# Designs tried in a protein design chat: VHH binders against FYVE and coiled-coil domain-containing protein 1 (FYCO1). Part 5

Target 1, 130 residues: FYVE and coiled-coil domain-containing protein 1 (FYCO1), of Homo sapiens (Human) (q9bqs8r1337to1466)
Amino acid sequence: EICLLKSGELMIKVPLTVDEIASFGEGSRELFVRSSTYSLIPITVAEAGLTISWVFSSDPKSISFSVVFQEAEDTPLDQCKVLIPTTRCNSHKENIQGQLKVRTPGIYMLIFDNTFSRFVSKKVFYHLTV
Key: E = the ipSAE of ESMFold2; O = the ipSAE of OpenDDE; V2 = 0.75 times the mean of E and O plus 0.25 times the DockQ between their complexes.

## First folded at step 1 (VHH)

Design k13 (framework vhh_8k46_1)
Fold by ESMFold2-Fast, scan of step 1:
Structure k13 (fold): chain B 130 residues (1-130), chain A 121 residues (1-121)
Amino acid sequence: as target 1 above (130 residues)
Amino acid sequence: AVQLQASGGGFVQPGGSLRLSCAASGRTFSSYAMGWFRQAPGKEREFVSAISWSGDSTYYADSVKGRFTISRDNSKNTVYLQMNSLRAEDTATYYCAADSLFYGTYEYDYWGQGTQVTVSS
């Protein structure tokens, strides 16, 4: 198991429910990920069978992305089940798209990781669908 | 926007120490990463040190690593640069800067007033 973000700092946490995602307007939401930090979007899913889909880009440079499953709200980040391992994305050049089918109710945490960047803060533009 | 005021500069002999302070005004200080830069006459500004918004991560230019220490006190809206074992080549005007909330920049914005440090016998 990949131990995540032990040296990083949490900048922003944006908890969302399926109902809130279903209420997203057209266009992208914005998330700031400061240099040396990471930001989280924990999605609480009560029903199995849904598909979580995402599209994101970043400015001005790349961002690392991962998805983990958090069994309970108090589960430490480094003990979460890794569903999509941390990957550096060319999100500054193209839209990054992905999807994940929910098999188990719980918390699905989308992680935007900028801990590798010493001085460059990023704005992430994201859109979610369920 | 944040207003920055650097202070603590002065004359010091080689091997001496100085502590610089950067006082910030504005309600968003705790959301900014902070940095110190310096500029000697006739030279470009160079990076010296940076500290994350929480204070947990610090970064240093190779030329000052092991001699300078950056810290911050978010309750006082102040960032500090402790400078030890000063050398003649550390002579410069020192500036504090806050990381921009504007996306797409690679540089710190919100430059503060400089404070002059002179290291000479």
Scores: ipSAE 0.000, ipTM 0.129, lowest interface PAE 16.3, mean pLDDT 78

Design k14 (framework vhh_8k46_1; at its last look DockQ between E and O 0.34; V2 from the best seeds 0.00; counts 0 for: pae E 6.5 > 2)
Fold by OpenDDE, look of step 2:
Structure k14 (fold): chain B 130 residues (1-130), chain A 126 residues (1-126)
Amino acid sequence: as target 1 above (130 residues)
Amino acid sequence: AVQLQASGGGFVQPGGSLRLSCAASGFTFSDYAMGWFRQAPGKEREFVSAISGSGGSTYYADSVKGRFTISRDNSKNTVYLQMNSLRAEDTATYYCAADEWGYSLETYDSWEYDYWGQGTQVTVSS
């Protein structure tokens, strides 16, 4: 398995349920990712067949994004199943979109990684749908 | 249009010196942090040095500290890289880059630079 994060610090974890996401409305939410840190959005999904969709931007500059599947809350992040490998996104220039189909109930973790930036903190503006 | 034009590269023997220049146009030069990066064949692009918009702060990769000096002349819209005590491992294509936010001058990550110039080749060989 791919080790996702070796040297970064967790900034914030924003757990969400499917019902909460369904109630997001049209506006984007803000996620702060301090320099040298990463932030998580764990989405707990109880049933298969749903589609999780995301749109996000960042400011300033880029952010790294990945999605992992966590079978249990006690599973370390680096042992989670990688669904979308960590990818640097020019999300300050354009909105980044994506989606995944839930095949197995569990925790789907959206990871916004700013560990590559030593001194620049980022804001991520995201919208989710299920 | 934003332009960054680097020059000053060439062939030099180990222990020699070169001075790179990067002329900028198309933006307010003094508002931007400037950086130098280099890329050797088969290797990733790596940070070399950076300087703040005002020139008050400079940063260097560990591999070039004490040997390279970055400076800028805002009246000429130019950033410089004085390279002394050159080594074979300094052989690379050198690139000038600009950071429009000025927040990335302390970072070694090339992704946080917005504009890039064409490279200038530096070859250090006996």
Scores: ipSAE 0.176, ipTM 0.585, lowest interface PAE 2.3, mean pLDDT 91
Fold by ESMFold2-Fast, scan of step 1:
Structure k14 (fold): chain B 130 residues (1-130), chain A 126 residues (1-126)
Amino acid sequence: as target 1 above (130 residues)
Amino acid sequence: AVQLQASGGGFVQPGGSLRLSCAASGFTFSDYAMGWFRQAPGKEREFVSAISGSGGSTYYADSVKGRFTISRDNSKNTVYLQMNSLRAEDTATYYCAADEWGYSLETYDSWEYDYWGQGTQVTVSS
């Protein structure tokens, strides 16, 4: 459920296109997620059939992760379809890997959720492939 | 290898007392905050108490404030939980845990702890 996004403040939104992910290269990018906030990466996909893959870790502690589908840019967050429900990850101890096949054109939002944490901000190291 | 050895559990009557110990090895003990958590049958693991790496700060769940006291002896790599005025609802398996952030204010959150010991059973019954 997307109701958890209402419990915190959006800190950072990093929109990416398929072409930007295709040119990601080696190494990881960084995403800061302050205590009591969440950050998200909306990936706009024009054509079905590709697979979005991710690998991430966090420092110094865990982060929660979810994936939702937003049909259009103006679709409210509470109307988005949950593809991967919010899950707390041992991302500070291991790399978290996943993938999702795009069946419908639209916006796929990767959500890094730190709203459960009152005091500890996290840095998320992520790598994406298509 | 990192190890946490909890001990001191047992059977007591309501109003009784027990002292739990957790002996640590394999890491620089004074750099880690130490926490006690408990889990009753059919319940999730809940926070009980925590102490900062230096021992300068202590934290308690509302349900145990005034009854339990956490302490540590960094020269012995041991954390203690003195439990007084025990109640039937204190019946649980008690776990000790180590948190690399020795001054972390997330001491109440079991998910943030890096290392966990085996439990010691505390049963409070008349």
Scores: ipSAE 0.037, ipTM 0.438, lowest interface PAE 5.0, mean pLDDT 86
Fold by ESMFold2, look of step 2:
Structure k14 (fold): chain B 130 residues (1-130), chain A 126 residues (1-126)
Amino acid sequence: as target 1 above (130 residues)
Amino acid sequence: AVQLQASGGGFVQPGGSLRLSCAASGFTFSDYAMGWFRQAPGKEREFVSAISGSGGSTYYADSVKGRFTISRDNSKNTVYLQMNSLRAEDTATYYCAADEWGYSLETYDSWEYDYWGQGTQVTVSS
């Protein structure tokens, strides 16, 4: 499996810990994703057994979404695992919900991919729980 | 209310031509990108062509490039699809659609379009 993060331009990285997600607060946070770029939320998880849940929407148009696992080091080409393959979501029309059970400690990267878009930047509104 | 009325379908022999029209009302037509999609029996709805709100940019599926021409007349609130050199594989119900974000034609996927017409049947057979 090849990590495709280097195929596009990274805009914003918003690292979060499990404690920060557990105290996320009410409502959604915003993540800006410029046209032709991607942004991501790396979630560092020290212990297996928890479930990461998300709800997100986007404005004004669709965004692509994927989840990638990184073992806790830098992103080597052959070590990156795709847990949820890149999927174009109708997130501008409805909330997108999902979850993933953590089986291995490491970094779970939520990727908001706008690399398909030449002209339209997106805002992603997200809420995370653990 | 928003309305899109597609018309101009019919029966035609292979190699023939048809022109589809889609008359729009209920919104500022020039602010909206317009698209044509088609659906054959047993297949999913697929992209055919799109045109920007001003008419300055046009887009085509590979299967129709060079044979189909999209155009619009903003004074008549109408988008057109001129279909030449028709083939049996072009047989489908053709739908027009409007995109409220008419500035950018990011993707040709049907879920990006907000308003849809009822469709008009095109049948190409010997």
Scores: ipSAE 0.056, ipTM 0.465, lowest interface PAE 6.5, mean pLDDT 85
ESMFold2 (binder alone), look of step 2: mean pLDDT 79; pTM 0.798

Design k15 (framework vhh_8k46_1)
Fold by ESMFold2-Fast, scan of step 1:
Structure k15 (fold): chain B 130 residues (1-130), chain A 127 residues (1-127)
Amino acid sequence: as target 1 above (130 residues)
Amino acid sequence: AVQLQASGGGFVQPGGSLRLSCAASGRTFSNYAMGWFRQAPGKEREFVSAISWSGGSTYYADSVKGRFTISRDNSKNTVYLQMNSLRAEDTATYYCAAREGYYYTGLDYSPDAYDYWGQGTQVTVSS
């Protein structure tokens, strides 16, 4: 498994359930990612067969994004399965969209990674659907 | 599509205050980031202020920072611009504008970043 986070610290964690995501309105939510930090959205999924879809943008500059699978809450980050490797996104210029079909019940962790940025904090505007 | 109606303009003396309102109708207002722009006779349209869809981020032109405050009430589908310590140089037609909250154009201060525009409200600051 690939270690996704070589430097920086966890800023914020926003745990969500499938039912909470199903209740999302048409607007976007905000997630703050300070310079040199990363933030997480762990999505707990009890049943296989769902598709998790996301759209996000960031302000004022790019953010790196990844998705990992955490089998249980106590599974260390370095033991999580990488589903989408860390990628620098043009999220400040366009909407970044993606989706993932849930094959295994567990925790699907969306990672917004700003550890590459020493001076610029970002806000991530995101919307999720299931 | 969203339709915008700006109001609250008028005549005021230097040092005075005005509050502009921008009422939105159409698709869900909370999906939109909102901006205020102004245009004086013979000049280009310039950025004044912007607010994110949730109200969590606000932006101001240097010329108005500390004097103007942007806010929004998503339950009333309205954006406000509180203008304090008005100067003759603030005389202009003020326009409100909207863009999708999911979409970041890279330049919130550019008129080109906004998809929907109101007709404007005139503000005149004169002694």
Scores: ipSAE 0.000, ipTM 0.121, lowest interface PAE 15.3, mean pLDDT 80

Design k16 (framework vhh_8k46_1)
Fold by ESMFold2-Fast, scan of step 1:
Structure k16 (fold): chain B 130 residues (1-130), chain A 124 residues (1-124)
Amino acid sequence: as target 1 above (130 residues)
Amino acid sequence: AVQLQASGGGFVQPGGSLRLSCAASGSTFSSYAMGWFRQAPGKEREFVSAISWSGGSTYYADSVKGRFTISRDNSKNTVYLQMNSLRAEDTATYYCAADFTPYELYSGREYDYWGQGTQVTVSS
């Protein structure tokens, strides 16, 4: 198990700010999610009151999705507040859409979870708005 | 379609080593997860090891963990199984298999393509 963490593709983390999301053009961005791991999009939000919206699909199979709130940069993932529990999505058959209103400034982490899939890596095509 | 050919089996004494090879031809090898299975006389076929399409993830049955190492070379369309510290219980026909469109859970999945077996005999 430990050797898999050292020899494989690293977990991809794409930190974003509200201003960066607001500057996104039209079209999807891509995120690679390796087999047996997950990838993260931590969104740092300085002001309450905005709404984070997402739409995503995946290829070639489904992906699991969750949203957690990270109080500080050093808060471990398993100690974050779960806002949307991990759910397997038919993201390979349809676009998955969602939104979340920011009540508290902090880090909102979108998690694309492929840990259930031992051999199939996925590309997630996503679009974010704020 | 993918054609698979396993080789490298033979006779070895307990504590010895062998390296099995699985040569693939046909469609894009680097798109397939690859596995090794074995079947001893009078036993069910059992999982031995698997490697993801990129080579980044490897999996082992408890009975071989720490002794066997799976690897692949996508430039040569080949998967290897390095077997060290061999035991009499490792005597079996070894099969390689390719999984292009696996079910998402390991348990209960089926491999799409199977190769011919190669016999490994560990005996003094």
Scores: ipSAE 0.000, ipTM 0.103, lowest interface PAE 17.7, mean pLDDT 77

Design k17 (framework vhh_8k46_1)
Fold by ESMFold2-Fast, scan of step 1:
Parts: structure tokens; C-alpha cells; sequence
Structure k17 (fold): chain B 130 residues (1-130), chain A 124 residues (1-124)
């Protein structure tokens, strides 16, 4: 099925490949998500059967998170297939963990959504494994 | 690998309709996303429309949106382009193409396999 409808402004896009994720150390990376914006990490996966795992936290307050499948680089965000619907996370109080098995080659987009927040920008600390 | 054969082109008057077909050989057709591109006289090859592996997502160039409809039948290994309200500027050789994986829908270079093309001429 198809659909994620967002009218927020994209701040940052951090494209990653499976090989880049596989070569990551144990450290976390940082992603800035300004007030009223969203940022995303498109993960290009060439082969089905892998499991993408994530752990993240945010400072100073919560962030909303979703995962969508993008059939091609130029597919609009509104036309992507929702795999994990947008959920507000208490990521400022605990680590949020999840995983997803890749069933179809394509682009798996992790979305950190701060469009609900009028004045508070967040820093997301994340780690990915494959 | 897949082999593609485009057909259905011809001569039509402005306002007319044509349906193009692209027949694929091989049992892997359902693994490919499909696209239609066209090349007008003296111009570069440009994107027209594309359809995902399942047919659940479709894409159109602004110049054809609302007039053209792409569809596919995986049981017949065929992709179609229904062209309505044709205009002189739609005159071109139309090519079908196939790609794997999640790369750009709009760039010819991202498509791995191409058909020979079928000529569409819109004039009175």
C-alpha cells in the first residue's frame, strides 16, 4: 500500500548504503532536527533478507519516528509505502529500539519528525546495524 | 535479463488516442519496474511514465499527466501506455524500459533494458 502525507520542511537527508552501515563502529551518530522540520535517513538495500536495526535517543525532548519504503529515489514522500506509522517517542527519557526485515530491495527511509514542535529543535543520537 | 518489444504506434489526428504495448520475454518480468520514454525529432530522450513492480505506484511527466495512463499485466508480461487527447508535441518514438531496485524513475541511465521503440505521429 502507499502513503505518508507530510507538509513539513525537510532539513537534512543522510543517505546510507548497507555496506556503509555494516562498516560502522559502535559509536552513535548525530542528526539535527530543527523545530517545524523533519530529517530522514534513506537506506538503499540491494538484497532482500537483511534486518535493519536501529536505536536512537533525542535531546532535549521527544521526537516522532516512522519508516517508509521508497520504490525509487524520485518517489515523493507522500507516495511512499508506510512500514511503521509515525509515533511520538519518549526518546529523551529512554533509548528507542526497533528492527525491520527487508523483504524487497529498495530504499528504506527512517524519518525523524519534529514538525509538531514549534520552538524546540532536537539532536537525535542514533546507531544502525544490518 | 528481459527482452522488450514496443508496439502500437501509428498516425493519429490531434485529440485522438493510441494504446502502446510493451511485451517482455522471460519469467522475471514481475521483478522489474517499467518505464516509457520518448524521443522527439531533434530532441533528447525524455521520461514519459513509469510503473512499479506490482503496479501499485505510477509516475508521469508533467506534460502528459492527466492524458496518459500507464498499466501492467504481470500475467501477460506486458506494460501498456494509454495515450488520450494527443497533441502535435507528443510526436516521438516511444521506448519501453525495465529496471531493478530503487533508483530514479526519471533518468534513462537508470534503466537496464530497452525496447526498440514505436513511432507515434500526431498530425492532420
Amino acid sequence: as target 1 above (130 residues)
Amino acid sequence: AVQLQASGGGFVQPGGSLRLSCAASGRTFSSYAMGWFRQAPGKEREFVSAISTSGGSTYYADSVKGRFTISRDNSKNTVYLQMNSLRAEDTATYYCAAKLYGTSWYEPREYDYWGQGTQVTVSS
Scores: ipSAE 0.000, ipTM 0.119, lowest interface PAE 17.4, mean pLDDT 82

Design k18 (framework vhh_8k46_1)
Fold by ESMFold2-Fast, scan of step 1:
Structure k18 (fold): chain B 130 residues (1-130), chain A 124 residues (1-124)
Amino acid sequence: as target 1 above (130 residues)
Amino acid sequence: AVQLQASGGGFVQPGGSLRLSCAASGFTFSSYAMGWFRQAPGKEREFVSAISYSGGSTYYADSVKGRFTISRDNSKNTVYLQMNSLRAEDTATYYCAADHYGIDWEYSSEFDYWGQGTQVTVSS
């Protein structure tokens, strides 16, 4: 189990491969992120040149989002390379879209961070494409 | 007794800089998220910036992003707000606040502890 040092508690980890994402049907998937917790979607990418794209929203309030690169499965989270720094998103008002070009094979972690929130748990609705 | 002592306010011209400090005592500072809020005369209290208990995550209101920087020193039980490129609309009383889990600014009234505030006036 991987936990963010000094970032609250990990609630859920949803490991995905590129092939699994490519096999998903249309529509959004959901992820529950409790107050004072964060959730991870580690995406294992075997080949460079791929683009990971995401669209997400949250209910009832904002969620913070970041992307880090984990070189190997046993690399501690605090030693991962920050690709997109933690940013609070107006994901409760609009869809947040983004993409990342894969230059290096490895694990790309999408982090939905609700550690800033004392009382408000969120549902994150997300769609991923590769 | 729990105390949050904000200081560093004053008069400054547009484009100037100020550094606010909030010294905390009476609780385990390193376990609390810290935030800065401000209130101008006749206006509601608004969120300015927040920092997680570790300092690993920071948050800013759109109106101050790129100009203000929040930081903390857990060994000194102090949170700071560096304010650069100050504008007349930044004129307000600035309050620091502590919350055990983290800040969701929509629920600022539920914060565990509040400071007395420090006045910032930006005017030519």
Scores: ipSAE 0.017, ipTM 0.154, lowest interface PAE 5.3, mean pLDDT 83

Design m01 (framework vhh_7mjh_2)
Fold by ESMFold2-Fast, scan of step 1:
Structure m01 (fold): chain B 130 residues (1-130), chain A 124 residues (1-124)
Amino acid sequence: as target 1 above (130 residues)
Amino acid sequence: EVQLVESGGGLVQPGGSLRLSCAASGFTFSSYAMSWVRQAPGKGLEWIGRIYTSGSTSYNPSLKSLVTISRDNSKNTLYLQMNSLRAEDTATYYCARDEYYDSSGYYLDAFDIWGQGTTVTVSS
């Protein structure tokens, strides 16, 4: 499976390490995703066995979400392995929860995709644990 | 084949009026809200307004005094009436099928089908 994004532009990239996620605390972080764009959270994992968990919501409307695996920093986006295909979430009505067990060291990219939305920018409130 | 085709664009003098049409095919037109959107050269998309299945309308407050949206479900056609046109109204005008769902006062979020657009040039 290859990663493909419908016509859009990367606006924000928020690289995180396992140590940074471990220090998240109890609060949610905020990510602004403009209309017709997408944003990425690449999580670098050096060892297998961890479980990456997420909870997110969006305001004021839905956001699409996917997870891809990037083997190395120079691996093109369209060559990344799709772990969770792009799914439009009712993240404006409920908290969306998920988790993924790391079996291979590398970069796990969480993608918040707003390319389907031509007029509405979103704030994504997210919390990660590892 | 689900399709929207705009028509009625062209060259108009400042102060003039113009009516655009959008012909829908391949879906039950009367079951969907419809929107008009424009894009001026070198600018982003600007939402003009929406007409609900009930015939009620909602407009961009910046444009409300200049435009009227209507529909004829028997002809599967959406209309945009524009009055007092100015040079800044020069744009490509698109009709779009609106997936808007208003059970809780929700607003415009996404369109799933777009037309090819019709160009309006306001110039003397």
Scores: ipSAE 0.000, ipTM 0.127, lowest interface PAE 15.6, mean pLDDT 81

Design m02 (framework vhh_7mjh_2)
Fold by ESMFold2-Fast, scan of step 1:
Structure m02 (fold): chain B 130 residues (1-130), chain A 123 residues (1-123)
Amino acid sequence: as target 1 above (130 residues)
Amino acid sequence: EVQLVESGGGLVQPGGSLRLSCAASGFTFSDYYMSWVRQAPGKGLEWIGRIYTSGSTSYNPSLKSLVTISRDNSKNTLYLQMNSLRAEDTATYYCARDLEYDFWSGYSEFDYWGQGTTVTVSS
């Protein structure tokens, strides 16, 4: 499943801390994911016990989504622990919701994967809570 | 800027043949799948077929025996050959830049369309 990411290029990386997510406010933020690319939202978590929740949608078509755990900032993507396997989402038709309880301090990366799409770029609308 | 311009439409007698052309500009034509789509008066869009970058084709099964799609990458031109035309083939014919099959929607994704060329099959 990480093999799908290897075929594409990283377009955007949006690092966030727990404090930044706590101050997210209402409304969605936008993330552009070009055709044949993927984008990352690495969330740095210092303490175990909190729950990271997400809601997202995409225009104009579906996007693939996964969550991986990165032990350190320099850990290569293909060496990260898969927490939620890559899944193609009907995010263009409905809001996709999920959550994950932090059991280990580290970096939790939300991956919006558009590497399967050769020509269609997507805009992802996302909201995070902690 | 991406442009697709269809030509070759007109009045055709029943049983006749017609070849439509689509001139593409503003992008690397050889890198894209291309499709033909038609719309009869008062009806929805009907997909005719696709040509891949390899030159292979895929057709709507209901139209497969009546049409042939081809491309000339040196001229940035897409073609639709139609044979044994019937009154029911009266429609506006569009060429479209074909991005991919979207598994979740069950539809091919088209990001640019031509303005269309009208084919009228009548005596």
Scores: ipSAE 0.000, ipTM 0.122, lowest interface PAE 12.6, mean pLDDT 82

Design m03 (framework vhh_7mjh_2)
Fold by ESMFold2-Fast, scan of step 1:
Structure m03 (fold): chain B 130 residues (1-130), chain A 124 residues (1-124)
Amino acid sequence: as target 1 above (130 residues)
Amino acid sequence: EVQLVESGGGLVQPGGSLRLSCAASGGSISSYYMSWVRQAPGKGLEWIGRIYTSGSTSYNPSLKSLVTISRDNSKNTLYLQMNSLRAEDTATYYCARGEYTYVYEGDSYYFDYWGQGTTVTVSS
């Protein structure tokens, strides 16, 4: 179960394909997550077998992170599978690293959750590798 | 690396006009689609419009009579002209660079750089 829409508003989506991630190579991207909001990076994966890897940090304070699987782009959030439950990260003090092996084609949504923060907006600096 | 900086926000009276700027440094905007997006206090993100590499524009149908997006590639700058401002136009305004990004009611496009935003308050 995902309760993000009950505790905050969607700020922005940054949809990516595997080919786009591979084409961009190295380098940080930036994602703004306003106070009381969350932002999404939906990654569309056409075939199983690859590994999605991420590294991120945030400024000036922590961000919460989760990963959910969406079978199709019109699948409601309450029908998505939680792969990594929402976790508060010390992303302002260290780089947070993770990876996920794709077993099923579909959409893998990386969620940067700032709904716990009423006053502090964050920039998330992230790297993705496939 | 590319950085986007919005400016031109502030307090404006109802019925007034305002022009926002988005200056890019560290990279060119000339080969990219550029977008404007806003967020009112306590509300979700609202897509305003985008400008293609050709200079052609696409707007949110609910806003198209009130706004104009333009670009000056020689100055590496994006603009948003707003007219007939109302209290409901009070929001933080963001610019984004990219070919593929997702915004409310827009086509799917990715954006690789996003500004911190500039705040517009419409009040008498």
Scores: ipSAE 0.000, ipTM 0.081, lowest interface PAE 20.4, mean pLDDT 76

Design m04 (framework vhh_7mjh_2)
Fold by ESMFold2-Fast, scan of step 1:
Formats: C-alpha cells, sequence, structure tokens
Structure m04 (fold): chain B 130 residues (1-130), chain A 122 residues (1-122)
C-alpha cells in the first residue's frame, strides 16, 4: 500500500510516454546512477491492456531495481503501490529482463537504485518496449 | 501508531561485545529502511549505519569494522551487533525509521525510539 523508496538522493528522472517508447529504435539507452543515489523512469500510460517490457544491464557492478505505481502525478511516493520489490540484480554479469501488464492507467516508475553503494557509480544500459 | 523500542543496553567492559534490539510496531516493518544512531554524553548525533528494506546495509566508514546491522522481518525487529567496544562507544543508542522522500536530495528520519544506554567502562 505504501511505497518506500530507498533513502538517498534522486539523481535524475527520465519521464517517458508510451508513444515515445513505441518509437524507440534498436539499441540501448543509457542512464547514469551516481553512488548513493537512485534514478527513475516514470512511464505515463493512458489506457490499460499494454505490456511494458524491459531489458537492462549495468557497468561496472550490480544495481537494485524496483517498479512502483503512481496513480497521479501529484501522488506522494510514500502513497505509491509497490509492484516489484527492490531486488539487487546481477546486471553487471547478465541482462535482466522483465515485463508487466498495465491493468490500471497511471504512472509506472522503473527505479534504478544505487543507494547501497557509497563509492561506485553505475551506467545502466536499458531498452524498453510496449 | 508507530512505535520503536530499543533494548539490550548496559555496562560492558572494554573489548567486549553487545547486541542491541529494536522492536517495531504500528507499520509494515519490511517496507522501511532502518538506521541506528548514537549520541555520546555531551556530543552530537552520530549515524552508525542503515539496513534497507532489501536487506542491504550501509555503514559509517569510521564504525564499519566494529558493527553489524541485521533485521528479522518475521519478528519486526532490528539488531545492532557491536564488537571490540571502547570507552568512546559509551552513548545512548537510537533506532530510527527512514521516511520516504522525493525531491529533497536527502533522507529524513520520521520516527525514533527512546534510546538504550551503553556504558563501556572497567
Amino acid sequence: as target 1 above (130 residues)
Amino acid sequence: EVQLVESGGGLVQPGGSLRLSCAASGFTFSSYAMSWVRQAPGKGLEWIGRIYYSGSTSYNPSLKSLVTISRDNSKNTLYLQMNSLRAEDTATYYCAREGDYYGSGSYLFDYWGQGTTVTVSS
């Protein structure tokens, strides 16, 4: 019921729409996640029935990943619904793949969490499909 | 109603070990990052370390070789294991819940326990 983001500083927010994701070409996009920070990709979805899919890797070490649902732009993060709990991924050794089906219109936030790491910044290579 | 209750403090000889507990109630414990913070007599607050809801830990570099933080979500309990205690480790030890934040650039502690006192003396 209540979304808890890990403690740390938000480094960057990369808002995307379904139409923007649908227009993504081949190859990966890059997202920098500084040590002790997290970065997030809010995906705004206007209608139910779509499937959001992701593939990511990180360099040089692991990153933690979670997905939360925000009912409206003004919904505080502590009121967001946790869809995928925060998990430390071996994203530096293999591609991490996942997907979720949109059952409710709203904002789906993909969270790349580096708050556990005091000294090592990461670059996340990601590809999204819808 | 959120409550955090520390226990396990007491008198310890230098070089000894001690484990503190923090019993949490009134919230979904497994969803929150938790911290330990201490305050020596006449000094300011010193952050010891945190444990995230994922189980990952982060420590004050000055203390990392001396302490271990763990949690048992089935018991809603946070632990601080301290080894090789020194006289300068004499302090009141607090557990604190880390609040959710967005856009502030830092985390905030929204609830604190009353504290438990550790005295290291021969």
Scores: ipSAE 0.000, ipTM 0.091, lowest interface PAE 19.5, mean pLDDT 79

Design m05 (framework vhh_7mjh_2)
Fold by ESMFold2-Fast, scan of step 1:
Structure m05 (fold): chain B 130 residues (1-130), chain A 122 residues (1-122)
Amino acid sequence: as target 1 above (130 residues)
Amino acid sequence: EVQLVESGGGLVQPGGSLRLSCAASGFTFSSYYMSWVRQAPGKGLEWIGRIYSSGSTSYNPSLKSLVTISRDNSKNTLYLQMNSLRAEDTATYYCARDRGYSYGYELYFDYWGQGTTVTVSS
């Protein structure tokens, strides 16, 4: 059971494909994560072998970040594999970057978690590359 | 349409102070990071600092003791306060809408003002 996904409200879900990410221009996209909520970016990947890279920052305070793998859209949430466990990031002071090699086709879900914050809403500025 | 208009540049004596303003229009100003960037004659661009939508700031460490960035969201205006100005601070100063980081982890600015010139000379 992935308790983090029930500890607050889902605010925004931004589904993306590899082709959509490949067509991203320069610059960051914005994602609002309200106090006591979390937001998701599910990335659907049809073929193994590519690398998903991310860079993000947040304002005005830190955000927690995790990555989970969902084998198919009908895979129950409690059966998703945790690839990167939830970590509090100093994303308000520095850019946070990471990457993940896709070894299995499926859905890679980037989670921006603000459920720990009762009163402070955040904007996440993110850029993705494949 | 997005517009950024700097003002307040001019001639200042060494050791003096100057406050620059940037009037923003055409977007939800309060929702964006904003940055100040300068370019000395014949030199490249030098990032001065960023102000977050919250009002928190982040500065170029080499300039932090000399500058203060602030914003007034009710007036859609960005400010740069400069103190203890030196001849080496002579430059064109730009305000820019700050989108954070792009591929390669470089700062990305999608809109720039026309610039305002600051000359520090006795």
Scores: ipSAE 0.000, ipTM 0.146, lowest interface PAE 16.0, mean pLDDT 81

